VHH binders against q9fdx1. Designs and how they scored, part 5

Target 1, 300 residues: q9fdx1
Amino acid sequence: MEEDGSDWGGLAPEILINIISRLTIQELWTGPMFVQKSWLTVCRDPYLWSIFDLEPWFDSYPESTHLWSPEFEQKVDLMLRSVVDWSEGGLTKIRVRHCSDHALSYAADRCPNLQVLAIRSSPNVTDASMTKIAFRCRSLKELDISYCHEISHDTLVMIGRNCPNLRILKRNLMDWSSRHIGSVPTEYLDACPQDGDTEADAIGKHMINLEHLEIQFSRLSVKGLASICEGCPKLEYLDLFGCVHLSSRDITSNVSRLKWLKEVKKPDVYVPRSGDVAQTERYGHWRLYDERFDIQAMRI

## First folded at step 1 (VHH)

Design B6h (framework vhh_8h63_2)
Fold by ESMFold2-Fast, scan of step 1:
Structure B6h (fold): chain B 300 residues (1-300), chain A 126 residues (1-126)
Amino acid sequence: as target 1 above (300 residues)
Amino acid sequence: ELQLVESGGGLVQAGGSLTVSCAASGFTFSSYAMGWSRQAPGKERELVAGITSGGSTYYADTVKGRFTISRDNAKNTLYLQMNSLKPEDTAMYYCAADSGYYLPLDEYSASAYDYWGQGTQVTVSG
């Protein structure tokens, strides 16, 4: 039976995103002028858009060259900008992939209460939009910039200086020499940051309240690890999976000073927990990493 | 057993109108997004129209303004009203149902639908 517009007000944002995701860029741009009034009202209800999370969709969708296209990036940017407008500044959490500086700059100017930002695999996000996030979104508590190779240590400095409540940082990297994936652009792989110690120093110097840190496949040395352990005394979780320049002894000697540390993931061994929510995502990205890592050594 | 059975196709003159129907069974029709795709000789299958469980509609640019998709949840039936038909509209028309589980973020894709009918042929003569 046909229900009234009140049924639309009860739809979860994930269902609305599913509907919107079927629209082409052309349809999103021209289609809003022809959408049913009740559906348009639901999409513009600010209470539905405190959270914009596209990660469940990406987890279910197979990787393809199309995801790295300018057309797909433009589609994500348009969706994010639309949600920013519909939220009327009320967005507190954004989790997307393949966005650009344009959409993030737009969000930074309009969403001052942003607490969570995850922009995994966004090769065209640079320090330009991220410094704007740092200055405008000072309530930030969680930042995931994994697989964002155009972001530098300058972003980490600015976020650390301006977001005193940051507790979770995920800065996981792909190995630039990976040859197993035909769908990931070569220029993206080639841009993978090589100086882990500069980023580690930025974290240690500026992110004093950090409780959770992931820096998988970072090229940091024992000096960089020392900077993190000295500067982030509140760390409870540290993920160093794939950090090939760190020995077990280097890790043990440096993390012994972290009074609240509950868990450390070492470079050579990742033992997934039964029911670990992030497990499938981590394994889904293993194919993007350098063959120099012995995956057999990481299996249970 | 999920079944989609199309009907209403046939021969029609250019500029004419035709309505094709799809009878659905074996699932909760009102909860599914439904669509119409077509495949012309020598071409890939393309999505021409879709309708969500809530009644929101979308159309390919090639048919927008000429075709109208609708659903009757009480009869478990999907419709496509085709007006101002052109020879280029000649194709086998397929009814499709989408579980909503894996929706693409790229261009409309007929391959994204989970379930398909056998099709009904529409031939437009000039």
Scores: ipSAE 0.000, ipTM 0.111, lowest interface PAE 17.7, mean pLDDT 73

Design B6j (framework vhh_5j56_2)
Fold by ESMFold2-Fast, scan of step 1:
Structure B6j (fold): chain B 300 residues (1-300), chain A 131 residues (1-131)
Amino acid sequence: as target 1 above (300 residues)
Amino acid sequence: QVQLVESGGGLVQPGGSLRLSCVASGFTFSYTSDYAIGWFRQAPGKEREGLSSISSSGYGSTSYSDSVKGRFTISRDNAKNTVYLQMNSLKPEDTAVYYCAADSGYYLPLDEYSASAYDYWGQGTQVTVSS
């Protein structure tokens, strides 16, 4: 419904990210700037900016090392800050990837009515900006911090205590099925949280109204699962894919207390080895360093 | 709030060199700021001419008009919030008042050599190339 009045708000971010993601600093100075400047002028209308959602663009764009560069992060930060300004504090939904503490702190100070925040694959987002989100954006209903390894259990405690309306949490640690691990920096993988039970305890103690939880590849034990099932009685959806320390029997016995549960994804499914994916990606990887996507370069 | 102050002008002989400085206040030159700085000059009886520009974002994209390419170099020092114009091999036709200008837009100006693209201007510094 809302989308009818802001069709450009949904499509315009896709066009903006597509242009900016492909340009070098020199290219921004010449030719392509004509298109970008004209488009940016149109997007200054606050009426268009209740929602800033780049997920459709990222879903259509192949994973590459370019997306993990400091230059790309700066472009995402610039876009987010600009949209925050253009919205005049009216943003209710932000879905981006590869942003940093800088842009999130800016949004936290200016968007008190934020209801949805998704910052998937943002390795330079820490508890510093997320604590600010927790204190300032108290109307938060949905949080997706998947693949954000610098965020700790302290963020979960603060969000749980300060955002009583939180209904959806996505804290997935690894995406083996849809993204090639060879494109992800080693330092990011090394930062992956090790103690699932500490995070599970924070969720169970502080997120009592949670209806949807994804914690794929969490290292939680049956104790952590018990904390979640005891503390989150309203759960309707639970995704435990890749949680290798949980048996099917542990899951079945613990989820039996959840009277509203409609779906649970169990960890007992096959997970492809990184070698199977990384070998295929290795050959095509060098062609992704181009400033444009070339479909032929992706075919092996 | 935004203010630009030029310095470094003066009298110099043909073939000589000068370095102009533009100190900015009210905004900061950094990789996260949306400001661009341009250098302009106006000679007696002529229109204001764009010479060079530098963006504050990234590595600082630079541009030069044909009249100064290879002779003038623009640079920035973010720690000092200053933009420089190094002028070498000066000619009598380089005699003009030199101005520093800033654009507060979210993008680089489409025509960086157009005075209308810039919102803030310094008072100017006189450069005279004469024997």
Scores: ipSAE 0.000, ipTM 0.097, lowest interface PAE 21.0, mean pLDDT 73

Design B7h (framework vhh_8h63_2)
Fold by ESMFold2-Fast, scan of step 1:
Structure B7h (fold): chain B 300 residues (1-300), chain A 124 residues (1-124)
Amino acid sequence: as target 1 above (300 residues)
Amino acid sequence: ELQLVESGGGLVQAGGSLTVSCAASGFTFSSYAMGWSRQAPGKERELVAGITSGGSTYYADTVKGRFTISRDNAKNTLYLQMNSLKPEDTAMYYCAASDLWSEYGLSPSEYTYWGQGTQVTVSG
């Protein structure tokens, strides 16, 4: 392509590795991997692939959650499967969006030392591939399954039982933003409602070493919160933003047993309205999500 | 320099069979996903068959059950066996390659390298 001056293929492999490591994954896939055949050899160096992290790429695109399509999912699956092969089983961290059961099953079978898995906004990931992750990737320390509505409490039970070192769980249901459009596509919001207390019980009974928990917009009740606080005594961070069934009194009472708790994000949020400004400043809003605003009613 | 050279095209009667081949050079053939696309006059290029580096095959509905894609990694050659040919199969057939490893097959837009093509004409 660059026949003059910018011949990447002419550089020493060590220099190519340094350049490639500084590129975003999208640039890696659309640029060097497709331009130079010598870069194909460098991209297949297993040392480059202990970590596969697409989050910086998605963060550079503000509308990244609206990129999901069957074709885009296939593209992410192809990239993930290629990286699994190039890593020769050495992957320890995977952070992607919009993948499916096919790519995750492939990774589960080949990456037993996986410690971090983040698969935000992956509507075609189900308990089928997540069960394989639980049984095969027992060193898992961090799991982010936010906005993955086909995953159920069965995954939480299996992960909790099989991954004793899990310390970070992110199970957020909606991405609340002050921006014009929500970060979660309408098709994700149309998923079946989660039973908050069933998931809270799974967490409390099986994830005893948890230090960081995010369950934004969960429908858990005070009983579910009690299960978490009783079962996860090591919690240092708890994000309950949008959990509208929890009262301030019930939160304060239950979190008092968490000796190392450093931060709690409450269900309420400041909503600046001309008629309610003084009241909002004095009292938090406990109702962020109403049953009248079900998943379908909140569609965009 | 990656090169794809198609051959085996020609004139065939309706209902007949023809095999086109693609000789690959300048890259590690076994590591690439390969495909066949065709373009008839006045129509867009259509991906008709794909084969992954792992050997999984994919076909367009227009050719499924009639065409078979295969690869010979020892000979660095891609094949498309075309059976029960129809006048509608008349087109220039192009060999395609992609750096992307996949068992799923690639979307048409993800094939990066193309040959010059070989003409297949079906008369009846």
Scores: ipSAE 0.000, ipTM 0.117, lowest interface PAE 18.4, mean pLDDT 72

Design B7j (framework vhh_5j56_2)
Fold by ESMFold2-Fast, scan of step 1:
Formats: structure tokens, sequence, C-alpha cells
Structure B7j (fold): chain B 300 residues (1-300), chain A 129 residues (1-129)
């Protein structure tokens, strides 16, 4: 157990990495990283810090999407900056939530070999830090900017132009599991971007080596889908869940050119509009809704 | 009109296996169709229970109830407009009438019987020595 009085400073780095990856944010900040001098020295060993991944912790917490606050953001930023320093430029993977431009700008300037960046649900990350990531971290292979509503198509253009090895993009706009009132901060929801086709065009024109794309709840039209399918011929996975402006016919017509495509997740979602009976109630199920689509054509 | 026909039921010993087939007519399975196909069962005196579903859209995204995960596998053959349920490690408690169902909508509760519009007539599976 962690309370057994172990001498942490004597552990091999591989063992210590395994233990640290299982500590909660609270354990890292209130435990050995601040209390034991020998442990602090070992935690600052650059060998330990090629990967900084908090996603297992967030996935284990039932209300992880509701955790953002200015205070929590400051803790995440401080932790990320510390890990950047301890890595001595060796970070290759960062997966965090609720960080800001300050910590990402710091990482961009110091971690040129970054290959994976996931910053889900970070409302204070903007094009300012993401442009630095694009310019400085040219080895990027995977980017998850889901639920980051201050990021625009400009980031997608810059990432596409400067990161030729990008293979995975996750740009989901809404967390399906967290759509209850009070589950996500109101200021975060109010910032949700509306420019589906502009973002789709940026992806199609600049991210030519993509193999995996998620754009759940995007407002893109058939024109945006066409741009992606023309520009990203290597796509193997395409997630269009919640993309209410796309019909089955639109998808069929456009994805037929993708020779390597293994899976498409279709919209399969009916979202009640303002004024519908369910505006104050939760639907226990969803259906495809498209006023411009012939239901008889869906069945054929 | 949408019709579903199940086959492949019968008597099997505990620990045995069966493969059920569901042939659909009145709509086409393809990566562009917007239907969910599910397998359900009902034992005497019990409510219908959802077991597994497969999307007819995309490349066949699947879901399973906890009671059958690891033992049952759902699959489809779009050319034959058929969905299969491969049942392994069968137990006496798996004895029920098995139904294939289709929904003209997708549901996040893809295993709820109330979400499905079209139902087959059912095929009996009996697990007994």
Amino acid sequence: as target 1 above (300 residues)
Amino acid sequence: QVQLVESGGGLVQPGGSLRLSCVASGFTFSYTSDYAIGWFRQAPGKEREGLSSISSSGYGSTSYSDSVKGRFTISRDNAKNTVYLQMNSLKPEDTAVYYCAASDLWSEYGLSPSEYTYWGQGTQVTVSS
C-alpha cells in the first residue's frame, strides 16, 4: 500500500514511473512531490517525464467534465509547467484537461519532440498557444482538442501546415455523457464554435495524412464533408456522431472515395430544438433528424 | 414493409454453442443505412431483455449487455441482409425465446425493447441436459 513507509528514493525509474502514473492529482500535489526531498529529486529525473497523462484519473471520476474552475486550472497549469521543467525538453506525450494558454505556451517553447497532445475541456486555451504548438512541435502525430471552444479554424490551418505527421484529430464539440444541465460550466457552453464548414475546409486542405478523425456534433454541411473526403484520402476512421446537417445519402456519396476507410460513425442523433416538448425533459433515446432528408431514401 | 425472420434455435447442452440468424426484408443493410438491429430474449414470466445490438450504418458498431459480454458475439452480412448472434458457453439461464428486432432510429439505449419498432416471431433456445 502507499502508506507502508517505503523509501521512494531508492526505486528504479521504471517502477517509479508506474507508481506515479497511478497517483491522483491530490496525491501528487499534497504527497511525495512536496514532502520528501529524496522523492522530489527522483520525481524530477527527466527519464520519468517523457509522458504526462492525467486521462486515467479523469476517466475514473464520474463528474470529470464538471471539474473546471479557475483554481483547478491553476493547479493543472502549475503541474504541467513543473513536468515540462523536469522533462528537460523530453516530453513526447501530454494528456491533460482544464489547462490554459500559459502552460501550453510554456510547453511549446520547451518540448519540440511532442508527439501527442490532448487538452480536452480546456476553455482558456486559444489559438495563441496552439499556434506556438504548431510552429514548435512539428513531430505532432495526435491532437485531441475536444470541448475546447476558444480554438478556431486558424489552429487547424497552422497545425495542418506545420505538423505533416498528424494522423489523429479529435475535435468533438459536445460530450454525449455530460449534456445534463449543470454538468458543464455555462460560460464554457456559450463559447461553442458554430463554423463547421470553415473547420472542415481547414482539415481537408491542410491535414492530408489523417487516418482518424472525430468531429462529433459538428455543424458541417455536405460541402464540408466533401472537403474532408477529398483532402484526407488516408482516413481509416471517421466519427460524425451528432452531425445533424448530414444525411445518409451525403455520407455515402462522399466517403465512397476513401479507399482505406474501415469505420464511419454516423449522426444517429435527434436533438430536440428550442420549443420542442422535450426542452425541459431528457430523451432516453436519440434518432437521426434531418428535415431536408427523405425518410424513404434513408431506407433504400 | 420491414420483416425479420429468425432461425437457428434449438436444444443445446450447458456449455454448448448456437448461432442464430436474422434475415431482414423491406430495407437494405449498408454502411449508409440508418437502422439498428438488436437481439432480445424473453423467458416465461419475465420481461424482454436486450442482449446485443449492431448498427446497420457505418461498419457495424456493436453493444452488449453485461450478462452476455464475452460469451455472445453479434455480426452482420450486408450482402445477405442478415444479422447473426453467435452464442458460446450457454447456461440453463439462457433458456428463452430469442427475438430479432429493428429500429428505424438509433438509440443510446440500443438494448431497450421499447426503442424497437419491428419484431420477428422469435426462435426458441433451450439449454438443458
Scores: ipSAE 0.000, ipTM 0.100, lowest interface PAE 22.0, mean pLDDT 72

Design B8h (framework vhh_8h63_2)
Fold by ESMFold2-Fast, scan of step 1:
Structure B8h (fold): chain B 300 residues (1-300), chain A 125 residues (1-125)
Amino acid sequence: as target 1 above (300 residues)
Amino acid sequence: ELQLVESGGGLVQAGGSLTVSCAASGFTFSSYAMGWSRQAPGKERELVAGITSGGSTYYADTVKGRFTISRDNAKNTLYLQMNSLKPEDTAMYYCAADTSFYDYLGTSEADFDYWGQGTQVTVSG
């Protein structure tokens, strides 16, 4: 939970996961160096596992192509499944990257009280597991599916229909910190979902309580923007950075009806760049590298 | 059984250069991220450089531009080339392998396991 919520030995849940994650099940059971059985019982107390958040780890870790490997994805999946089991259905927040349909399906079946799901940069997550999340995790309030190119419009329809409490949606298609629109390779752009207006329509029709929306680099037109602004009257934050089909006039005209809007990020995003490309540039091409090159080559 | 053996430490004058090396055995070296940490007397251990299995590198601000980490997968050896050495670089230098990639994902700065015995670097003023 919170850092001040853990008085046991001065260890926060995030520190406990690091200790536990370093041990095999045999070491957890018999280890003289760390954690006696009684301490393990406390560590597996479901009340300690309401939140599983790996975002701080990903933010601090050295950038590497290895994060995009099948081996790394399997390790994230195994960790998520373990925490789901230890939570005994009490998990309310999951923030991970590079997970798969398998681990998300496992979580959907066991964590009905999930309120926050962030799975940024998970290229192998599809509508299959996300549909299951929609049907099973109806208390969802925040969803971040940024940089997940195998997720389609169908997921947004299902989430919108089944999760009436959704307040925050992040569906960003490209990390601008790595690249601006003028420098994106054609094959990477082609890998991104092209259904901007269809996705906007799903949001406007089904996500009526939305307060925060990010759809950076969406291909939506003024019709899609109109659908969002008419359907989501509670919007307080709207991020349209990189949405190249929208003019400033289109935005001003449509957002004028949003009584509670506090901030809008506009599409005018051309920034000169000359630095090294970040890992996010490879995001849309992860599978292409896997098919054309030995898996070891992807780690270069 | 994973084993790391550091070597190459010694006494060097300020402004000088030194290369420390780490010989790895007992695991598939090429598949692991590797790093160099250091610890001076009375101070906390600091991760100064890291290199992924793919060759991407990280450097602490204290050594950026002066130190270069590299690996030779054919020899199962990790290197740290230290240039423009300063008295404040005096420390015991430790080699580490990041095992979290293969067993579990860690959430702390202690993401490197299997620390070696260390090699002492002393920089005189």
Scores: ipSAE 0.000, ipTM 0.125, lowest interface PAE 13.5, mean pLDDT 72

Design B8j (framework vhh_5j56_2)
Fold by ESMFold2-Fast, scan of step 1:
Structure B8j (fold): chain B 300 residues (1-300), chain A 130 residues (1-130)
Amino acid sequence: as target 1 above (300 residues)
Amino acid sequence: QVQLVESGGGLVQPGGSLRLSCVASGFTFSYTSDYAIGWFRQAPGKEREGLSSISSSGYGSTSYSDSVKGRFTISRDNAKNTVYLQMNSLKPEDTAVYYCAADTSFYDYLGTSEADFDYWGQGTQVTVSS
């Protein structure tokens, strides 16, 4: 066991990766669950657990990262529950992928000071655990529920009503930045929520302090966009990439009322085909077009 | 210092029942305590086998080995600082020395591996015979 370090913040990511790796290769997975004694001792320092962020790990190893599976979901849930306990209620930030209602319900009950929650690509997170987050974690400032297709507009209503400090919402429906070759599978397209305007209305009516909104590939119409622009006057960043029902003219006319708006990402959709060059970010060229959205130019 | 004392063993007829007790000293069984207690057995000439465990942390979960699931029940009495193993429908194959083991720094993960437990009792003999 390692005993030479006194700055645990610098070692926390390495310790976390090693715990996940052990859960992957050990009999812990299919038998009675246990944590190795040595890892438990190191990882129980609450100083390490104000922030639990796996996003850098997924970003660093994209070709070796697991896509959602029941097995991987259970490992993430196990890890999240452990970190919740080790934090002694002190967690303020959780950024994970592939978790479920079980771990989120546990976190909601024990982490009332949660400010950041990101649960990208978590198909078994539903309104059940998210409603609990809304009622228990009222200090929430940032929510990323991208690629979580079992979450509905009811979550957005509850979060908006109960989390008055929410400033950042990411509700992207399709992940085109992943290293996918060819076209998006039909199964994935069919799973995407079809109710863009209902979600847009929930945001506009209940999230009045929002400064950053991403709703890539939303099916919202100009009516939904109008609701957001009327209801969220503090918006500084708006990402509408892949919103195929919105024209550039519709966007420009509706966002002109947003006095603090610094940047709008328009639905300049690049649709990959089988055999397309594999690039890590398909949104790169889009940023160049939106450089033209200067605040003063938008107002005059 | 942590100590564990088993009792309740003895001779019993096939199909009978016994309740084993494990009394702990040097720490307190409480929902605020971070511990796991497990029951193990060892028959002559065989390796030690994990049977059941109970945790006080998180949800206070229990686990059972397939060989005893449905016949044995683990429970605790925090006021008496005691963990029990209720053994029903005993078979001659259940004849062994039964050990109580503790991990006083445990969390929600329940294991039956001998390596997970820091403190061990001296054992109590259970004989199932006519």
Scores: ipSAE 0.000, ipTM 0.105, lowest interface PAE 20.8, mean pLDDT 71

Design C1f (framework vhh_6fv0_2)
Fold by ESMFold2-Fast, scan of step 1:
Formats: sequence, structure tokens, C-alpha cells
Structure C1f (fold): chain B 300 residues (1-300), chain A 126 residues (1-126)
Amino acid sequence: as target 1 above (300 residues)
Amino acid sequence: QVQLQESGGGLVQPGGSLRLSCAASGFTFSDYYMYWVRQAPEKGLEWVSTISSGGSSTYYKDSVKGRFTVSRDNAKNTLYLQMNSLKPEDAAQYYCAKGTPEDYLEAWSGEYFDYRGQGTQVTVSS
């Protein structure tokens, strides 16, 4: 069943994140009292750490400015580094948020059998650590780098060239639900990438076995869409929600060549003028139209 | 100053039932996850069950699922473990434990049990 934490392996990540989220960085350095040796032995069992998945915890935890702090990032990095060590190279799946290049580089060097990597909302992950992932984790099948604004098209080129088994890519640029909370720092929103067609070209040229693609709120044009549809003939799922430069006509004409395509999510976002939205801050105008959006439909 | 006082253990026949209690004081009970752990003679500590701070989420060791039920009463600062269909393998000293932020190492990205008090003995015999 889908209840996470019903076994020991699922419980451990929930306990870990819950505890570390409450400590200051300085408190972590003072060390704990009353260490229990037998509990440490259980947690160091490498077979418990083939999967490190914090997504269920983040889905249950309310969005707050605390999650975007340097302190919280350092705590996530600490957790990831420790789990990497405990796994003894056995990690196959990592799903975390708010990590940085520091911990991800550490994981890349030590987890060669990684198949799934999700690092959503990690503003301090750059092409530096992602290049290491590309070269060292060649068995990668699924990559979710949504809301990671320091990652560029260079990462997509390197992943595509070095991870031939990649089947799922999620490169969503804006999460409307977190926008409504008002907890996301303005400087992070301002850093949102503008390079839609270059990223689309990288995907089309290098990710030929892709079956599932999400690029919500990408600024790609019909030329970028054409590159993807020509280069990724195995696509079964394509999510273009919020891609304001694409018309329904552009989408229909380009996706007609995709023999296996089962589902396409179209932009379907209310915008008065695409030019005005493109020139101004993306988030400023979206709030004006929140009464005109179906929030569930935006969360595909 | 944190105090955890377990009670409710005893001798029971195989297939019998016992209800353990843990009275907590010295901290804001409703803010913390609580745990039941056990230790058989000459064996290491074994995790049995966990309950979230509000009581909405519960987790169990596979061998006790369907037989044990953890619950809490935050108004009374009390943790409970209802044990049904007891087996000889369940015989152990049972401790309740608080998940405290102050008791965790930077180098250890997990949980250490701070189990205080004498525990409560569970014996399963014919």
C-alpha cells in the first residue's frame, strides 16, 4: 500500500527529517547526550538505504520560509551525506528538496547505481554537481530537477549524452501552489530560467529514449517543441502546462508525429497578453488571475 | 528533568493481552513523536512502534502489526501500547522513548533513543 513508514525503512527518513528540522546548526555541532549504540547499528544497516525518499514528508509539511534558509539546506545536506555513507554505495533512489552541490557531489562520487534522482526546489544545485551525476550515475532512469533555477541546458546535454536509460525528465520551472503560499523568496522567483529553446534542443538532441517529459512554464517556442517531438519519438506523456508561447495548433501539429503519445497537458493558462506577461515578472501577473485558474488543474 | 514512567507489564499466557502506559513529564508532550522499544534478556534494543505528536500517524514493527496498537492522550501526557495475541517472542522489558532534538548527533543522521526509567517487564509463559 501507499502508506509510507509502515515498515522500518519508510519510518527512518520521517524521523530523521523531523528531528533535524528542529535543531540549529550550532546545536548539531554540540553533539547529543545519551547515544544508544544498538539504535545506531540498526540505522547503519546498508539494506535500509537503497532508497532515500523525503517527498512524502515534504508533501505533508507546510510550506514556509524556513525551508528556503541556508540552515535548512545544510541540514538536508547533512542527512543526504549520512545516508550516502550508510548505504555503502547501494542507493538507487534519492528524492529530496533544498539540497546543494555539496551533498549532491558527495552522492555522485559514491552512488554509481543511482536510478532515480529528484532534487526539487534546490536553488544551490548547479551544473557543477549535475555534471558529476551525469558522468558517475550512468544508470539514471528518472530525473526531477523542477524548480532548480541554477541548472542550465549544459546539465541536460551531459545527462542526455551519458545516461542512455533516462526515461523520465521533470524540468518544471514554476510551482503555482507554493506561489500562493507566499513563502517562496522573491530572489528565487526572479532567477527563473528564460532559456526555453536551448533547453528544448538539448532534450531533443540527446534524450532519445525519453518516455515522460514535464516542462511546465517553459518559454520554449514552436521551434523548441519541434526539436523535442523530432528527437524523442518514444514520448508517452508530455506536460506543457504554462508554456505561454505555444498555441493549441502548434502543439497538435507537432505531437502528431509521436506514435506512442498517450497524454498531452496543454498550456491552458489564462493570460491577457503573452507579450506583457513575458516582459514583466512572471509571478506578479499570475496572482492577478488566480480567481480564473483551477488550482487543481495547475497541479498536473 | 525529563521523566518517563512505564507501567502495565506482567505475566500473561500466550494469546493473552496487556496494555502498557507511559506517564511523561518535564517536557511539552504534545510536541514530540513517541516510541515503544523493547529488549529481551541478552538481546539488543528493538524498535516496536512509533506515534506522531498529534496521534494521527502510527507505525509498527512487521511482527507486531495487527496485534499491537499505539495511542496517546496529550491532555494526560500519557502514551499507551495495547498488546493483543501475545507470543513468547514478545517477552521483553518495554521502554517508552521521546524523540528529542537535543539528543541527536550531527554525524548521525537518524534517531537515538533516550529511554528513561526502569521500563516495564512483559513475560509470556504457559
Scores: ipSAE 0.000, ipTM 0.136, lowest interface PAE 15.8, mean pLDDT 74

Design C1h (framework vhh_8h63_2)
Fold by ESMFold2-Fast, scan of step 1:
Structure C1h (fold): chain B 300 residues (1-300), chain A 125 residues (1-125)
Amino acid sequence: as target 1 above (300 residues)
Amino acid sequence: ELQLVESGGGLVQAGGSLTVSCAASGFTFDDYAMGWSRQAPGKERELVAGIYSGGSTYYADTVKGRFTISRDNAKNTLYLQMNSLKPEDTAMYYCAKGTPEDYLEAWSGEYFDYWGQGTQVTVSG
């Protein structure tokens, strides 16, 4: 009955996202986001909205301070909530960045068949919305909460207890590949979790079917690694890049019990000693080096 | 204008010692990692030693225990002290400036964005 968006009605969601990815943040705000009802009204078939994936757009878009703005977060939240409504509960996969508790709580209440959730770089997502995801989205198989510093070990406990089919967890704490670290808010960097062993214990005790784990830049000790290796016997992939408290020997000893392990990414990071304050103060963060410079520590 | 000028190369007998130096100018020397690479005729260029701005050092297995890299930030000078020299140490030795990036997967040629013209070291015997 409504002919609004007749020019858009024949486009697949992937094409719409591809068009949106070519726009500036200002154009997104004044264009598709502003006329969202008009251009998306024709896409009323819930089966078109089983998947909502913005990762290709973020992968192609340069890092910018605008991505970390409240205005951008509100736009992502609005998009996610709209897609949730159009899906009529049929969403199985959500991959977004810079969303908040508001949109995730909305999705949790309406998308019980969610299998994949990726919310990378979402600093305003907390245990409040993630607890709802755990209780309502029990079919969850993949969770990517990388660079989400307000999420705690309580989320990992709740997800582990309520989502028995979880096979993939990505809990990376720092995007070391970022070329414009100055565009990331300092408050976000300062909020980086410090207790890796508490999170490792939650994973090992509650995520028994895990096949793929990424915990880059975790501060877990050999005790935490032991908890994971004992509790997650089905692990096939383990990424420990940047885990500065783990030696190559500690890793080799603990992963030897993982019969299905196909690949382990070891920490290839040098962290200055506590006495190297001049280097720490100069760079403000870790200086990333291959530990092959400490040949005695790597002799097996 | 950025310049790296190597000196101190020469002919030395097997078992002898030699120190090569590199005078750096045109950049804030103490902010960058520095290194020494070498290339013998018919072989690939090999990174033999590296030193970070903070003083941490790297040595290739071929030279570890025999060579010592050091820097004098007040004089903008990099040094490589070579002891117990062997005929296989014969090569052109190049001083290198690291990139401004704070990370590496490993020490490699891609880490260095500028090299000097080199100084020849010949070990006889």
Scores: ipSAE 0.000, ipTM 0.091, lowest interface PAE 22.5, mean pLDDT 74

Design C2f (framework vhh_6fv0_2)
Fold by ESMFold2-Fast, scan of step 1:
Structure C2f (fold): chain B 300 residues (1-300), chain A 126 residues (1-126)
Amino acid sequence: as target 1 above (300 residues)
Amino acid sequence: QVQLQESGGGLVQPGGSLRLSCAASGFTFSDYYMYWVRQAPEKGLEWVSTISSGGSSTYYKDSVKGRFTVSRDNAKNTLYLQMNSLKPEDAAQYYCAADSPEQLYDSLWSGGYDYRGQGTQVTVSS
C-alpha cells in the first residue's frame, strides 16, 4: 500500500508523515536536497492538513527508551510545528505523542478551530501550553492527556471553563497493557499524580457537558467520584479501571444518578486461576498493578 | 533590529567550568524558544540545548546531559549555558539562536537559525 517511489504530489499524508518521522532533526534543519524540497511542496497543501494523526505510526513502531528522549520529542515538535504552518490554521484534529509545550503553544496560537487534541505520553507538556489551548481553542470537543504527569487540575479547570463543547476527556495515568513497561523512564513513573480528588472536583465543577470520561488508575476517593457524578449528568461512558480507592459499592451508589450512563468500567479485582494461560485478559489485568502503587495507596 | 550577543567563552582545562551568556534585543524575548548550538573546527553546526519560552522545559544533546544546564532570565532578556566537566570535544564556537514563527519551515528545512548571534569561542586544552 505504501508507495516507495511514486510522484510526490500524489502522496497520502500518512506516507509523508512516515517519511518525515525517519529524518533526523539535523536533516530536517539542513534541507539542502531537491528531493526534500519537493516533499515540502506537497506537504504545504493546506487541504492535506485538517487532521494530523500519528497514532497509527506509534501503534506500528516498537516501544523503546529512545521515544522518551529529548531528541525524539524535538522531532515530534518539529513535525507538529511544520504541519501547523502547512495547515494555515485549518487543523481540526491533532493526535501525537511525546510533544512538548513548545509545539503545543505554537499550535494553540494558530489553530483556533481545533476540535480534537490527543497528546498521550507527553511528559513535558505542562499547564503553560494547556491553558493557552483552553483560551484559544474554544471549539475543543475531545481531549486526551493520558500519561501526561506534568499537567495539573488547573488545566482541567481552564479547559472546563473555556471549552463548553468538551464531550470526551481521557486522563489515564498508567498504560500497563503494554509489554514495554520496562522501556518507560523511572522519573516519569515517579511523577504520577497522587491526589485524584482535586482533578475530580475540577471535572465535576467545570465539565458539565462531558459524555465520555476515562480516569484509569486515578487515586480519587468516593468524594471525588461523587463530585464527578453530580457535576457531569450527561455521562454515557465512565472508565474507572485501576482506581484502587473505589469499591464496587461506592461506584454503584454514585453512578445510579447518571440517567444516560451506558457503560462503567470498574477496578479489576479478579485473580487469574493457576493454569489459566488462555485468559490473557485476566493475566493482563495483573500486569496493570505496580507494587509502588499499592504501597502509596495504603498511605491514603 | 534583532541582535544576539554571546559572551563568557574562554580557555579552560579539561574538567573545568564556563558560563555562557546571550543578551537579546529587538524582539519579544519571552515569546521565543532559545537554542544553544556549536560549531567545532571542520565540523557542521551542532545543536546543544533548547529552552522553552517560559523556561519550564529544557532539552539537551545526549553527550552534554548532566554536565550542561540551560536557563533564562526573561526580565533581563538573557539566555545562559552553565557548562561543567568540560571535555576536549566540547571545544567549539558557541552560538545562541531563536526560532522565527513566521518562517518556521524555511528555517527548519534550509538549515537557518533566525537571529543567530556572532558566537563565543570555547577552548578546552591542558
Scores: ipSAE 0.000, ipTM 0.117, lowest interface PAE 16.7, mean pLDDT 73

